# Designs tried in a protein design chat: VH-VL binders against Lysosomal-trafficking regulator (mv). Part 11

Target 1, 99 residues: Lysosomal-trafficking regulator (mv), of Drosophila melanogaster (Fruit fly) (q9w060r2686to2784)
Amino acid sequence: SLNSQILYNFAAKFLPVDGEIEGEIIITDLKLYFLATYRCRYFNVNCDIANITEIWLKRYQHQETAFEILLDTNKSLFFSLQNADDWKIMREVFCDKIV

## First folded at step 4 (VH-VL)

Design a8 (from a1 with heavy chain P100L D101G G104E S106T L107G F108M Y110V; framework fv_diridavumab)
Fold by ESMFold2-Fast, scan of step 4:
Structure a8 (fold): chain C 99 residues (1-99), chain A 121 residues (1-121), chain B 111 residues (1-111)
Amino acid sequence: as target 1 above (99 residues)
Amino acid sequence: EVQLVESGAEVKKPGSSVKVSCKASGGTFSNYAISWVRQAPGQGPEWMGGIIPIFGTPKYAPKFQGRVTITADDFAGTVYMELSSLRSEDTAMYYCARHLGYYEDTGMDVWGKGTTVTVSS
Amino acid sequence: QSVLTQPPSVSAAPGQKVTISCSGSSSNIGNDYVSWYQQLPGTAPKLLIYDNNKRPSGIPDRFSGSKSGTSATLGITGLQTGDEANYYCGTWDSSLDAGVVFGGGTKLTVL
């Protein structure tokens, strides 16, 4: 829809090849955003929810707090969540895509 | 495997501007930092600046601040570098390069073949 | 002048070993990962080493990297005539006006 709205937001870490970036995940009906400031720069990673093919639950630093999102563009996004309530939200929102 | 295709050679007069393009072929720029690096004849590479296409905010090296503009058209898969107020010292090969990750602090693994810019009167 | 210091040239015979040094400061090599690039005449630079000591796919294990304090080293073993090129180190400088910085380059001559 044209009138997307924020459905969920929560603290998260984006896990690029070379480290951790602390920020927020924001989920709307159409998109997932990760927003942060990193090295004094604004940082934004996003994808259309329709382009998500699979979500893989992963461990990060000895905890089951991470997700890898696989896109139809053959790219992936890797995030770590801060707490159990955020995990419940992700599982409910993406129950049909979790592998 | 992705390739970066740069626009053709340019011959410019002092005081003019040049705009070089860099297009991804066989891949995309999404979620990668893209840098512009120049190399004058007989000199080593010099970083001009970079951009992450998804947030559109570039960073420039101090030497080029005020003269360089880097932009991205993520839909077209193309990044541009415009250098204004050209001088003879701007005669160089201009490369675009894709970083391994989302930031300019990672290695540059894919390079364009370079665009020759000659500034002459 | 370059921010990172490399010897301007090195030379050795085929089959020998060479090392190329790259010296910086706490704001660059001392604080961030180092990459190494090979440039053959008339070509774009090619990534040889990233994250101090890792090789991209397709780079032979004759090439190695290391970092100690504010200095980095590129090692090449089993030197071949095709290795004759310019070699550049590069890293991120976190000082006042941060950005990618390169060494001045080292010309490797295979005698």
Scores: ipSAE 0.007, ipTM 0.604, lowest interface PAE 10.3, mean pLDDT 83

Design a9 (from a1 with heavy chain H99N D101E Y103F S106Y L107G F108M Y110V; framework fv_diridavumab)
Fold by ESMFold2-Fast, scan of step 4:
Structure a9 (fold): chain C 99 residues (1-99), chain A 121 residues (1-121), chain B 111 residues (1-111)
Amino acid sequence: as target 1 above (99 residues)
Amino acid sequence: EVQLVESGAEVKKPGSSVKVSCKASGGTFSNYAISWVRQAPGQGPEWMGGIIPIFGTPKYAPKFQGRVTITADDFAGTVYMELSSLRSEDTAMYYCARNPEYFGDYGMDVWGKGTTVTVSS
Amino acid sequence: QSVLTQPPSVSAAPGQKVTISCSGSSSNIGNDYVSWYQQLPGTAPKLLIYDNNKRPSGIPDRFSGSKSGTSATLGITGLQTGDEANYYCGTWDSSLDAGVVFGGGTKLTVL
């Protein structure tokens, strides 16, 4: 459990099979959200932090700035952060889930 | 081009439930949300809710919260809408429609042909 | 019933220009994009305009959209018989109950 309601915000891209969706990752004490930049009020990717089973470092455009989140539902979320520093923070937050 | 194929017409009794399906053909649901929109005879469209199939999280219009359930089967490329506690005023054409909410325009650019649901008196 | 207000009907002759209004509030049209749909009898609605004034591929440029304040307008120039249909505006409503809302519709008759 985390103590603060909103803990972290990162600029990010959600990476489906084809293309990129620009947006922001918001981490609270219970959930991770992705909110698309194009005022997509309905579109938010969200998951309970407790349901994240693994986080894998991925490369995107020749940089180690991407990661993939595996949920207990077998659903997978693939993101790219703007820079390696943001990914280091993400790694520290989810250190017990990195494999 | 993607097409949305809806299940066939339904005739239901008051108090029962109906489940309508919407299947993508000629494409996928990737990067899109699927909305459910109904239209009663002689009336305008009414948004019921939607889902982004790859994420599985639905959003419901307030009028339908508590009796509508929208689900997705990403592997089958199919989205479902189940409406419970049917009343005569639920008699309508039910459409599924694709909207590229990822881009924040909320325009529904591909529509199914509609499923007629008749709730018998 | 409908959150957005449209005139129930409009009539024009072939070749004329017609405009259809859609009136809302600061919680919907005033703070979000507007889309427009054409519905021919017995068919599903068809997207004509999205993001206030953009056309999907395949929609002729004689269809146009605009938005000012809490109102939006659909314009049709060079009116033709095939344009006889119901027209609906739609947008996102950001009020407490948030969701997609539509206008009540305008029936266009070509005389």
Scores: ipSAE 0.007, ipTM 0.634, lowest interface PAE 8.4, mean pLDDT 81

Design b1 (from d5 with heavy chain N30S S31N L101F; framework fv_diridavumab)
Fold by ESMFold2-Fast, scan of step 4:
Structure b1 (fold): chain C 99 residues (1-99), chain A 120 residues (1-120), chain B 111 residues (1-111)
Amino acid sequence: as target 1 above (99 residues)
Amino acid sequence: EVQLVESGAEVKKPGSSVKVSCKASGGTFSNYAISWVRQAPGQGPEWMGGIIPIFDTAKYAPKFQGRVTITADDFAGTVYMELSSLRSEDTAMYYCAREDFYSGYEFDYWGKGTTVTVSS
Amino acid sequence: QSVLTQPPSVSAAPGQKVTISCSGSSSNIGNNYVSWYQQLPGTAPKLLIYDNNKRPSGIPDRFSGSKSGTSATLGITGLQTGDEANYYCGTWDTSLSAEYVFGGGTKLTVL
């Protein structure tokens, strides 16, 4: 199946400076994708897993289910997860990068 | 309602290339894989390959590896299949078909098919 | 030849039941889900059964599917003239990094 490269997927919010975008995080063997439909347009934010230097646990709306990904390009991506099971996946996949 | 709209019929010379398009009408390809399936006259369907447009990740059947290229213009909702080094045996109806990659193993919507004829 | 083997033809009278077989191996039917497709003359194939035995919305329950080991079966009850078509099974073959394979097809004639 073409979907054989997808290891995990779950609901998430991408948190840009101006607001929030609801979508999905998809994790493959090489990349992390955030995919959404936003303002009637396809929206895609992604990064190579190898380029992730650190992941920091963050609070968002008084819950510790958010995280920030720091890339080797000095860019940061900030996401909020909805439940503890999805956060467990993030910890399992990125245990060596989570600070 | 989603419909897959394919480009028009093509007549090509041996040794040339053909590029066929498949466009989503009434939606986008965001959560789907798109496959290309051909059917020669009087024969059964044959899977050529497919792409997950959002990842720009294509996979090809071994028989077509090296001759086929599948690409996506995801923002326009269009997937392309280019077949090179055409021979008379490539004369067939070419279909695009959608797979819901979250559920797997379904081709739930098909284009109407594009006839490609290879003749001298 | 096709990787999945189907009988080339089958026939029955209106109102009868017919079954169409599809035989493969452990690398395809044996460890993957099977779909069935109906192709009426002059049209694209239409998904009839997915995940071995499930029907998409709009497909009547007189169409059924099953799988046992490396073989799958499509069942059609209450045959109608409009069921005359070619029927194809399909599944992923995982022996070489995965590819989709179709059966050779079965032509159903309602006499």
Scores: ipSAE 0.012, ipTM 0.615, lowest interface PAE 8.7, mean pLDDT 81

Design b10 (from b1 with heavy chain F101Y S103T E106D, light chain N32D T94E; framework fv_diridavumab)
Fold by ESMFold2-Fast, scan of step 4:
Structure b10 (fold): chain C 99 residues (1-99), chain A 120 residues (1-120), chain B 111 residues (1-111)
Amino acid sequence: as target 1 above (99 residues)
Amino acid sequence: EVQLVESGAEVKKPGSSVKVSCKASGGTFSNYAISWVRQAPGQGPEWMGGIIPIFDTAKYAPKFQGRVTITADDFAGTVYMELSSLRSEDTAMYYCAREDYYTGYDFDYWGKGTTVTVSS
Amino acid sequence: QSVLTQPPSVSAAPGQKVTISCSGSSSNIGNDYVSWYQQLPGTAPKLLIYDNNKRPSGIPDRFSGSKSGTSATLGITGLQTGDEANYYCGTWDESLSAEYVFGGGTKLTVL
């Protein structure tokens, strides 16, 4: 399971083309996780922070709470955070990767 | 409409590995996961693990942890299951199946199955 | 071992009603939705019921599901010879690492 120290923990939504998946973003010293709640709580995203090539700041439903991560595999993941304060913390954590 | 097309039958020796593919016709959609389910002759289905292709992160049943690897190639629209250190007990039909986690459907589309026979 | 218990077989005549039970625990049926799958000889399983009692498009209303506590039931009315199949319940189990579990299966024979 998660066997490294958790540094940050945010309520979040994963945003596919059609809908929203509620979950939680967990950041450790080396990895970013998204743990889905409800139906897909058994699946999780994990990626090495070093493999994130770009982070694009986005608006979702007229709020500055969303961001998109581009991985070195050329996959992108689109998330929204629950509030602007969590989003600002996320921004500071990844300041060198923000585009 | 999504169809799941599995690779052809395999005959393997004990101790070898097998890699089975499952290609999704109609592309990869962000609201589904793909699982692998096997069924030995005369037995019920057994969940091995699954992956959400867009996430590239897999979850495995404890019985198969360490022997099974599930991967996705989004560009090719294909999910793979590799099972290593094969034993005669691994002789089974191997299915891929889709879970639509957005709508709440459990395994609503299944591949036709790939027969894997492990014999000397 | 199967964590979900089903009777190994049931039988009934054409036109009758049959029920198939599935018994689990608080870590599986008691904690999550139950699905039912029909498997005709030589075919892959087919989703018959999801979310305890809902039917996918194309499944006739003579198939029904219910759940009470740690048990679930599949009902089939107006039984037809084409219903001869193995039936499996399935759900997520959270007692260890979360995993999907299937029942041991019930063979339905139409006499």
Scores: ipSAE 0.026, ipTM 0.674, lowest interface PAE 6.0, mean pLDDT 82

Design b2 (from b1 with heavy chain F101W Y105D E106Y; framework fv_diridavumab)
Fold by ESMFold2-Fast, scan of step 4:
Structure b2 (fold): chain C 99 residues (1-99), chain A 120 residues (1-120), chain B 111 residues (1-111)
Amino acid sequence: as target 1 above (99 residues)
Amino acid sequence: EVQLVESGAEVKKPGSSVKVSCKASGGTFSNYAISWVRQAPGQGPEWMGGIIPIFDTAKYAPKFQGRVTITADDFAGTVYMELSSLRSEDTAMYYCAREDWYSGDYFDYWGKGTTVTVSS
Amino acid sequence: QSVLTQPPSVSAAPGQKVTISCSGSSSNIGNNYVSWYQQLPGTAPKLLIYDNNKRPSGIPDRFSGSKSGTSATLGITGLQTGDEANYYCGTWDTSLSAEYVFGGGTKLTVL
């Protein structure tokens, strides 16, 4: 499940093709997790930080609040953050991956 | 109409592996997980594991951990379940079933089942 | 075989009412939504009830569900011969491993 060494927590929405899912992003020393607020605890959405190839800053609903994580598996994860301070932290944590 | 179409019956020898497929048609994977549930003759259903295809994230029941692998091919709209080190006790009907992983907690559509027979 | 406990069988005549119980613990029924599945001979299970007491489209209101504490109940009124089947409760067990669990099943015989 989660590594016990949690470095950062962000309120976030996961953005699948048809909808939005409220939850939180948790960053540890090795992994990024998304945990939905309700009914989703049985399936962890996660990736190894080492497997992130690119992060693209995106707009969602006319706000500069979103980012897309591209994995070495050719999968992508699309999220929206709720808070401006969280964007600053996200950019600092992944500055070498941001395109 | 959403349909789950499973691959055909399999007859396998003990110690081999079997890989069964489940193709979803008419819908999208964005809000759904696909689980594998087996049922031995005369027994009740038993959850083996599931996958959220859009995240490529799988969860396994402890009983099957180490022997089962569940994978997804988003392009083909297909989920696979591979069970290794087969024993006669693995003879069962294998179903795929869909759940809404965010707002569900139940299996709303089921495949018709794939019979796997393990005999020497 | 025994995480969720159901009676192995129940029987009644056409037109009567039956109830089928499902007993668990705080890590499953007590903390999660319960579903009920009907399995006719030779077929895949079919969802009858979800979220403790809701019916999918196409399921008649003769079928009802309820939950109290760590137990759930399926009710069937106006029993018909076509209701003869195995019935299973199911829910997530959110203890250490987090897995979906089914009850042992109840065979309903219509006399």
Scores: ipSAE 0.017, ipTM 0.660, lowest interface PAE 6.3, mean pLDDT 83

Design b3 (from b1 with heavy chain D100S F101L G104D; framework fv_diridavumab)
Fold by ESMFold2-Fast, scan of step 4:
Structure b3 (fold): chain C 99 residues (1-99), chain A 120 residues (1-120), chain B 111 residues (1-111)
Amino acid sequence: as target 1 above (99 residues)
Amino acid sequence: EVQLVESGAEVKKPGSSVKVSCKASGGTFSNYAISWVRQAPGQGPEWMGGIIPIFDTAKYAPKFQGRVTITADDFAGTVYMELSSLRSEDTAMYYCARESLYSDYEFDYWGKGTTVTVSS
Amino acid sequence: QSVLTQPPSVSAAPGQKVTISCSGSSSNIGNNYVSWYQQLPGTAPKLLIYDNNKRPSGIPDRFSGSKSGTSATLGITGLQTGDEANYYCGTWDTSLSAEYVFGGGTKLTVL
């Protein structure tokens, strides 16, 4: 992976049912990555953009800054963005997949 | 409340692979990491690696990287550890252990262990 | 070899006090929190101390932990025969790719 292929970077929180993991979403032309460091461990969650079937806009703590990504494997990933401008970009990048 | 239930004892030949399972119940699967820790007879515990099931991302201790694979089946609430190219020194008790993603507890619940014996 | 060094054994009489040491380096104990685990014969390890000196719910206060520099200590007061077990320290090692490391263990005998 080349740095010039990175199209967008967002500060993000991964949201399991009760909690938050802070990290960064990186979007390239082919993949979406969530990168986090948790208790001195490096975690990388990624998926091919072609494998994203739907994106659902969600609320988190009464703000509309969250989204859920549904993959063709029937797995889902739930994130919250920290910045309104990042959320706008997310909507524009994935407008064809947003339900 | 929380239980980790491991699969039964295994006897394997050198050069084969073994796959041990750990079924989590009584907790929120997505809020936890599950690690695999082995203990050879008369020796201390050795961390092999772990997975955060919701992330589908595993990390391995350098000693085991290349021959251990840890996977999760979120629907079944089960984590698997597969160890390949078995040698006699892989004879050990294999434990799964839970780490909370949001608390300071390192490994607060452990399975009872699965005995794996590698013999000719 | 274990990365963290513990004495192989310690012994004392019922009602006495013991301490178990755990020695490491700056990449593990020096920069990270230490946990202690008790393993009774024939059982899985049980978390006894976390975050250097904190006890999980259900662990009596006669068990204590401390850390200084690159070493940690587990203290047990009022020894009971039921305390006979192996005791292990553990922590994250961040020298390269992070991994969890355990001490070699200390067998506590109560005579």
Scores: ipSAE 0.045, ipTM 0.708, lowest interface PAE 5.1, mean pLDDT 84

Design b4 (from b1 with heavy chain D100G S103D G104S Y105G E106A Y109I; framework fv_diridavumab)
Fold by ESMFold2-Fast, scan of step 4:
Structure b4 (fold): chain C 99 residues (1-99), chain A 120 residues (1-120), chain B 111 residues (1-111)
Amino acid sequence: as target 1 above (99 residues)
Amino acid sequence: EVQLVESGAEVKKPGSSVKVSCKASGGTFSNYAISWVRQAPGQGPEWMGGIIPIFDTAKYAPKFQGRVTITADDFAGTVYMELSSLRSEDTAMYYCAREGFYDSGAFDIWGKGTTVTVSS
Amino acid sequence: QSVLTQPPSVSAAPGQKVTISCSGSSSNIGNNYVSWYQQLPGTAPKLLIYDNNKRPSGIPDRFSGSKSGTSATLGITGLQTGDEANYYCGTWDTSLSAEYVFGGGTKLTVL
């Protein structure tokens, strides 16, 4: 459940090694959430923004729409945004973390 | 062909905790959600919760909130389920199962089950 | 009681056809895909149907599924003695917090 003001909201896909999970990315002042739809909506991915060490910009299906978030736990989260304009906003929001 | 291998049978006293493990063999489950489903003698299956190994959070059924903890060791390829404050009605077969179809959440691969018996 | 209602038992002779119903509500079957599982005595459940009406590889075409409104049906034709088992429907329920729910089960006896 979100208890903070939502700053940004993007349609997104979470990209495990095999396949893709549709949902949305929600960014608050303290956390980033991924809320899945349908069968995967009981799983949410979240992390404290302070725990993000690096963000690597990636391509997905020949477009600059994907990014990989590296956490201080050595775990990584791989997402694709559905809209190229949202990609630009993501880049601006996390400019200090981008490698 | 991927198989899910569960830890051995447990006999526990009321009030104790049990921790059951589930390991992928012949492949990896890092790409899939893994759920825990129990079945008491003569009863149907009951979903307890699940986790995707690379996710930071697990999801639990309301009935088990506060008593169940599901964790994943992504690097070892093992998922754990710990159930605390055991009662006699927790005597059941405990299965881990893979969510192989993202749209339906259907469980396509099941472990053979681990018996947990709670008795004095 | 189970959130999803199934008849407790059904029986038929070899070669016949049976249907097993599963009734729920808008928060589960009405808005989500339904799966069906077969459980032979002493074994783990086995997936028979997913996404309402699709079969995994290795499941014979005599097993079929359908969904209408808040109800789902499993159909089995050409019954064989090896079909004696418990059958469970399952789906997600999103009424309060997402959770997976199973039906109470139907015991199929092939006489």
Scores: ipSAE 0.015, ipTM 0.649, lowest interface PAE 6.8, mean pLDDT 84

Design b5 (from b1 with heavy chain E99D D100S F101I Y105E E106Y, light chain N31D; framework fv_diridavumab)
Fold by ESMFold2-Fast, scan of step 4:
Structure b5 (fold): chain C 99 residues (1-99), chain A 120 residues (1-120), chain B 111 residues (1-111)
Amino acid sequence: as target 1 above (99 residues)
Amino acid sequence: EVQLVESGAEVKKPGSSVKVSCKASGGTFSNYAISWVRQAPGQGPEWMGGIIPIFDTAKYAPKFQGRVTITADDFAGTVYMELSSLRSEDTAMYYCARDSIYSGEYFDYWGKGTTVTVSS
Amino acid sequence: QSVLTQPPSVSAAPGQKVTISCSGSSSNIGDNYVSWYQQLPGTAPKLLIYDNNKRPSGIPDRFSGSKSGTSATLGITGLQTGDEANYYCGTWDTSLSAEYVFGGGTKLTVL
């Protein structure tokens, strides 16, 4: 179980170089997690919020509902959200990092 | 196609440290975690820990916390495992193994293993 | 000591069928997918079964897996001398800090 308070939870797809993974984004005060929903649900991808330098709105399958999260290591995470309300909340939470 | 290439055999004295490397050949570490699994002579495999290289996020088995450090150099395509305070009981074959971040449930490719011998 | 229990050995004649069991608890086999690994003498372990019952490309269909509750089973039919090896089950254990655990291993002898 997560040991911090969960602030937000969104249905999302993680978009690696080859394919897509259904799951959930969970945001706490310190970290962003992605938990895959099929197979075993535990921390497959996570990052410290303090290490996020920029968030870019991107297209996925001809819709502008995807996010590319750039870390201070110059690495990135690419996610798509299905729900427009969830996207609005993400934008408000990270308004200082959105490009 | 994909091959995990481990560094050469090591002979170390008790109390020293050893650092073993694992390099992807014919592929990348993108979308994968790399775990370290050791096997002492005549024993079964024992998971030591793993890393997701794209995040430098490592986790360790409780038995090895404080003695093992796993790091990644993404630009070199190499993962390292360093084990400190070596004892004779650390004499084993050390494997790196690839685990898909999609599932996190299995190791689909293994290195050939690096023999580490700890002797006086 | 292993948290996943396997019989230490099993034997059968060429052409026969054998099954190897792997018993755990809710925090490992019960909550997670099980994999099986084959280790021939002097070699690294090789993935034989993943996600309880799936075969990687190149693994013959005479190898099969199943899971029920907190136990998993590896089945091998049409035994060949080349199947002589140690077999290990493996899965995640979430009871502590989440770690991957292997069974104690089963040595298969083809008589």
Scores: ipSAE 0.012, ipTM 0.650, lowest interface PAE 8.0, mean pLDDT 83

Design b6 (from b1 with heavy chain D100P F101M S103D G104S Y105S E106G F107M Y109V; framework fv_diridavumab)
Fold by ESMFold2-Fast, scan of step 4:
Parts: sequence; C-alpha cells; structure tokens
Structure b6 (fold): chain C 99 residues (1-99), chain A 120 residues (1-120), chain B 111 residues (1-111)
Amino acid sequence: as target 1 above (99 residues)
Amino acid sequence: EVQLVESGAEVKKPGSSVKVSCKASGGTFSNYAISWVRQAPGQGPEWMGGIIPIFDTAKYAPKFQGRVTITADDFAGTVYMELSSLRSEDTAMYYCAREPMYDSSGMDVWGKGTTVTVSS
Amino acid sequence: QSVLTQPPSVSAAPGQKVTISCSGSSSNIGNNYVSWYQQLPGTAPKLLIYDNNKRPSGIPDRFSGSKSGTSATLGITGLQTGDEANYYCGTWDTSLSAEYVFGGGTKLTVL
C-alpha cells in the first residue's frame, strides 16, 4: 500500500529445521519482515500480511514465546520472540489469524 | 556428504533466456544460502545473486537486477537461476555454490558449472 | 574491474613461500569475514580459507590466511607444482547493494 511505517519491532529468532538465526521482526501496515544478524544478515524473509492464513502458537526451549506462520503458498515460517510481552503484542496484532 | 549437481550445457541465441538448475545430492538446502556465480572466459568469478531456500528470499547483484531471477523448489531440493535478454557477453560458466548460514562463512561446496554460450 | 584488489600474478620456485594480498575498504574486508578460493584450470573454485584464517578439513597447513584492517593475505609455504592456479579473495560488500564480491584474482606460477 501507501504507507510502510514501522508499527512494531521485536527481537526474534528464525527457526529453520536445524539451527537458529538471530534477528528482528518488523511489522508494517502491509508486511512482516525478518532481518537476520548472523553472517547471512543480508538475506531476509518478508511476506504480505494478507498472505498469512494461520498462526500457530508454539513452544520453544520450554517457553511459550514461539509461533508458526502459515502462508497461502503452503509454506511456513517458525519464529521465537525474546520475551512474553512481545509475544502478547504479536497475539493482539494477529488475533484474527491465530489458531 | 552433499554435492551440487547442475544442469547441462546450453547454447542460446541473443535476446533469449536461459534457466540453469542446481540440485542437492546427498543432502538438502535447509541451513544454507545458495549463490549463483558466473565466470566469463579468462575472467574471475562474479556473484550474480543468491537465495535462502527456506525463506524463499532472493537477492541480486545490481549489475544483474532486472535480468536475473533466482528461485527455489524446496520440495524437489532444487534452485534455479534464469537470465534473460542474453547477449554475447553472457557467455560464461555458471556455478551454484552453497554458504553455511551460522557457523562459518564462505562458499564451501560448488557445482561443477554449466557452460552457457550465446551466439548468433 | 573488481572491488577487491589483488596482484594479477605471482611466481616462485618449488619449496619457496609466496603471499597474495587482497585490498579493500571498511565496507567489505574491514567489516566482514574474508574467504580465499583456489581454482585449478578447468575446475570450479575450491574453498581454501574461511573466516579470515580457518582451513576447511583436508586443506594442508601450508595454506594460511590473515586479515588486518581493510586488507587480507593468503600465505602459501612449501610451494608445489600442483599449487599453480588462480587464487581469489571474497567477502560481502555493504557500501551500496550488499553483495558478495571477489578479488580480481592472482595467477600463481611455480617456475
């Protein structure tokens, strides 16, 4: 759309099948971005919020701070947030998509 | 131990496009970025772009932006590089190479290369 | 030309030592890990050094790397005829587009 102003910013880990990638999640009015901070920091993931079909709340390292995003392409993205406060904000922002 | 298997040699006419594939053998792309690097005869390697297949996010070198498209088929374990609007100066060997995402830097496994010849 | 500067050629006799330099700027070598690649005629490049100074398994300790400021160096001791190849440094460059860049290459001739 017309505005790309940042609405939220969270420290986060992207969780592929094996390993962790540290970074941050940035949410705008249209998109969700993950910006990595490791040696692969110049690659990032982004998706249109409109393409998110479901969000599944998950546990990571015995903490209730993780979530999995399912896209309309049948691909999924798995993240953990640093703290419970950020997780609660994520839940409020995407309350209509959470399963 | 993983190997990268590239598709066979291509001969193309100017103005056409070419699509080269790179398939993981003995492993997957799950924790790696995959880069495409070309090398013209007598020249050094030149990075064209790369993709992290699990993110499905591609990045392109400015010189090739608008002409190159890099995609991944995670189900098949294959990454593709398509170069359009071919010119004679695109005649080169095209390599795919993988880079670990966390523990180390550098392109540690390379395909054998695909020769692309552009001639009229 | 290449963003990273290497001498175009270097030569020495068998058993001798050579060093190959790679010069860049703060936006590439200065802020990122440097790798070195060996390319024998007719083959794909092979990773020789990663993370500035580490060797992959199978690479003999005759090969070494170092980095100081915006420059990196590849050292090869006990030269053998099988070391004749092109050598390239490589790193990320964040000044404009955030892209991976290679040096122009150094052709090593052993006599």
Scores: ipSAE 0.023, ipTM 0.676, lowest interface PAE 5.5, mean pLDDT 84

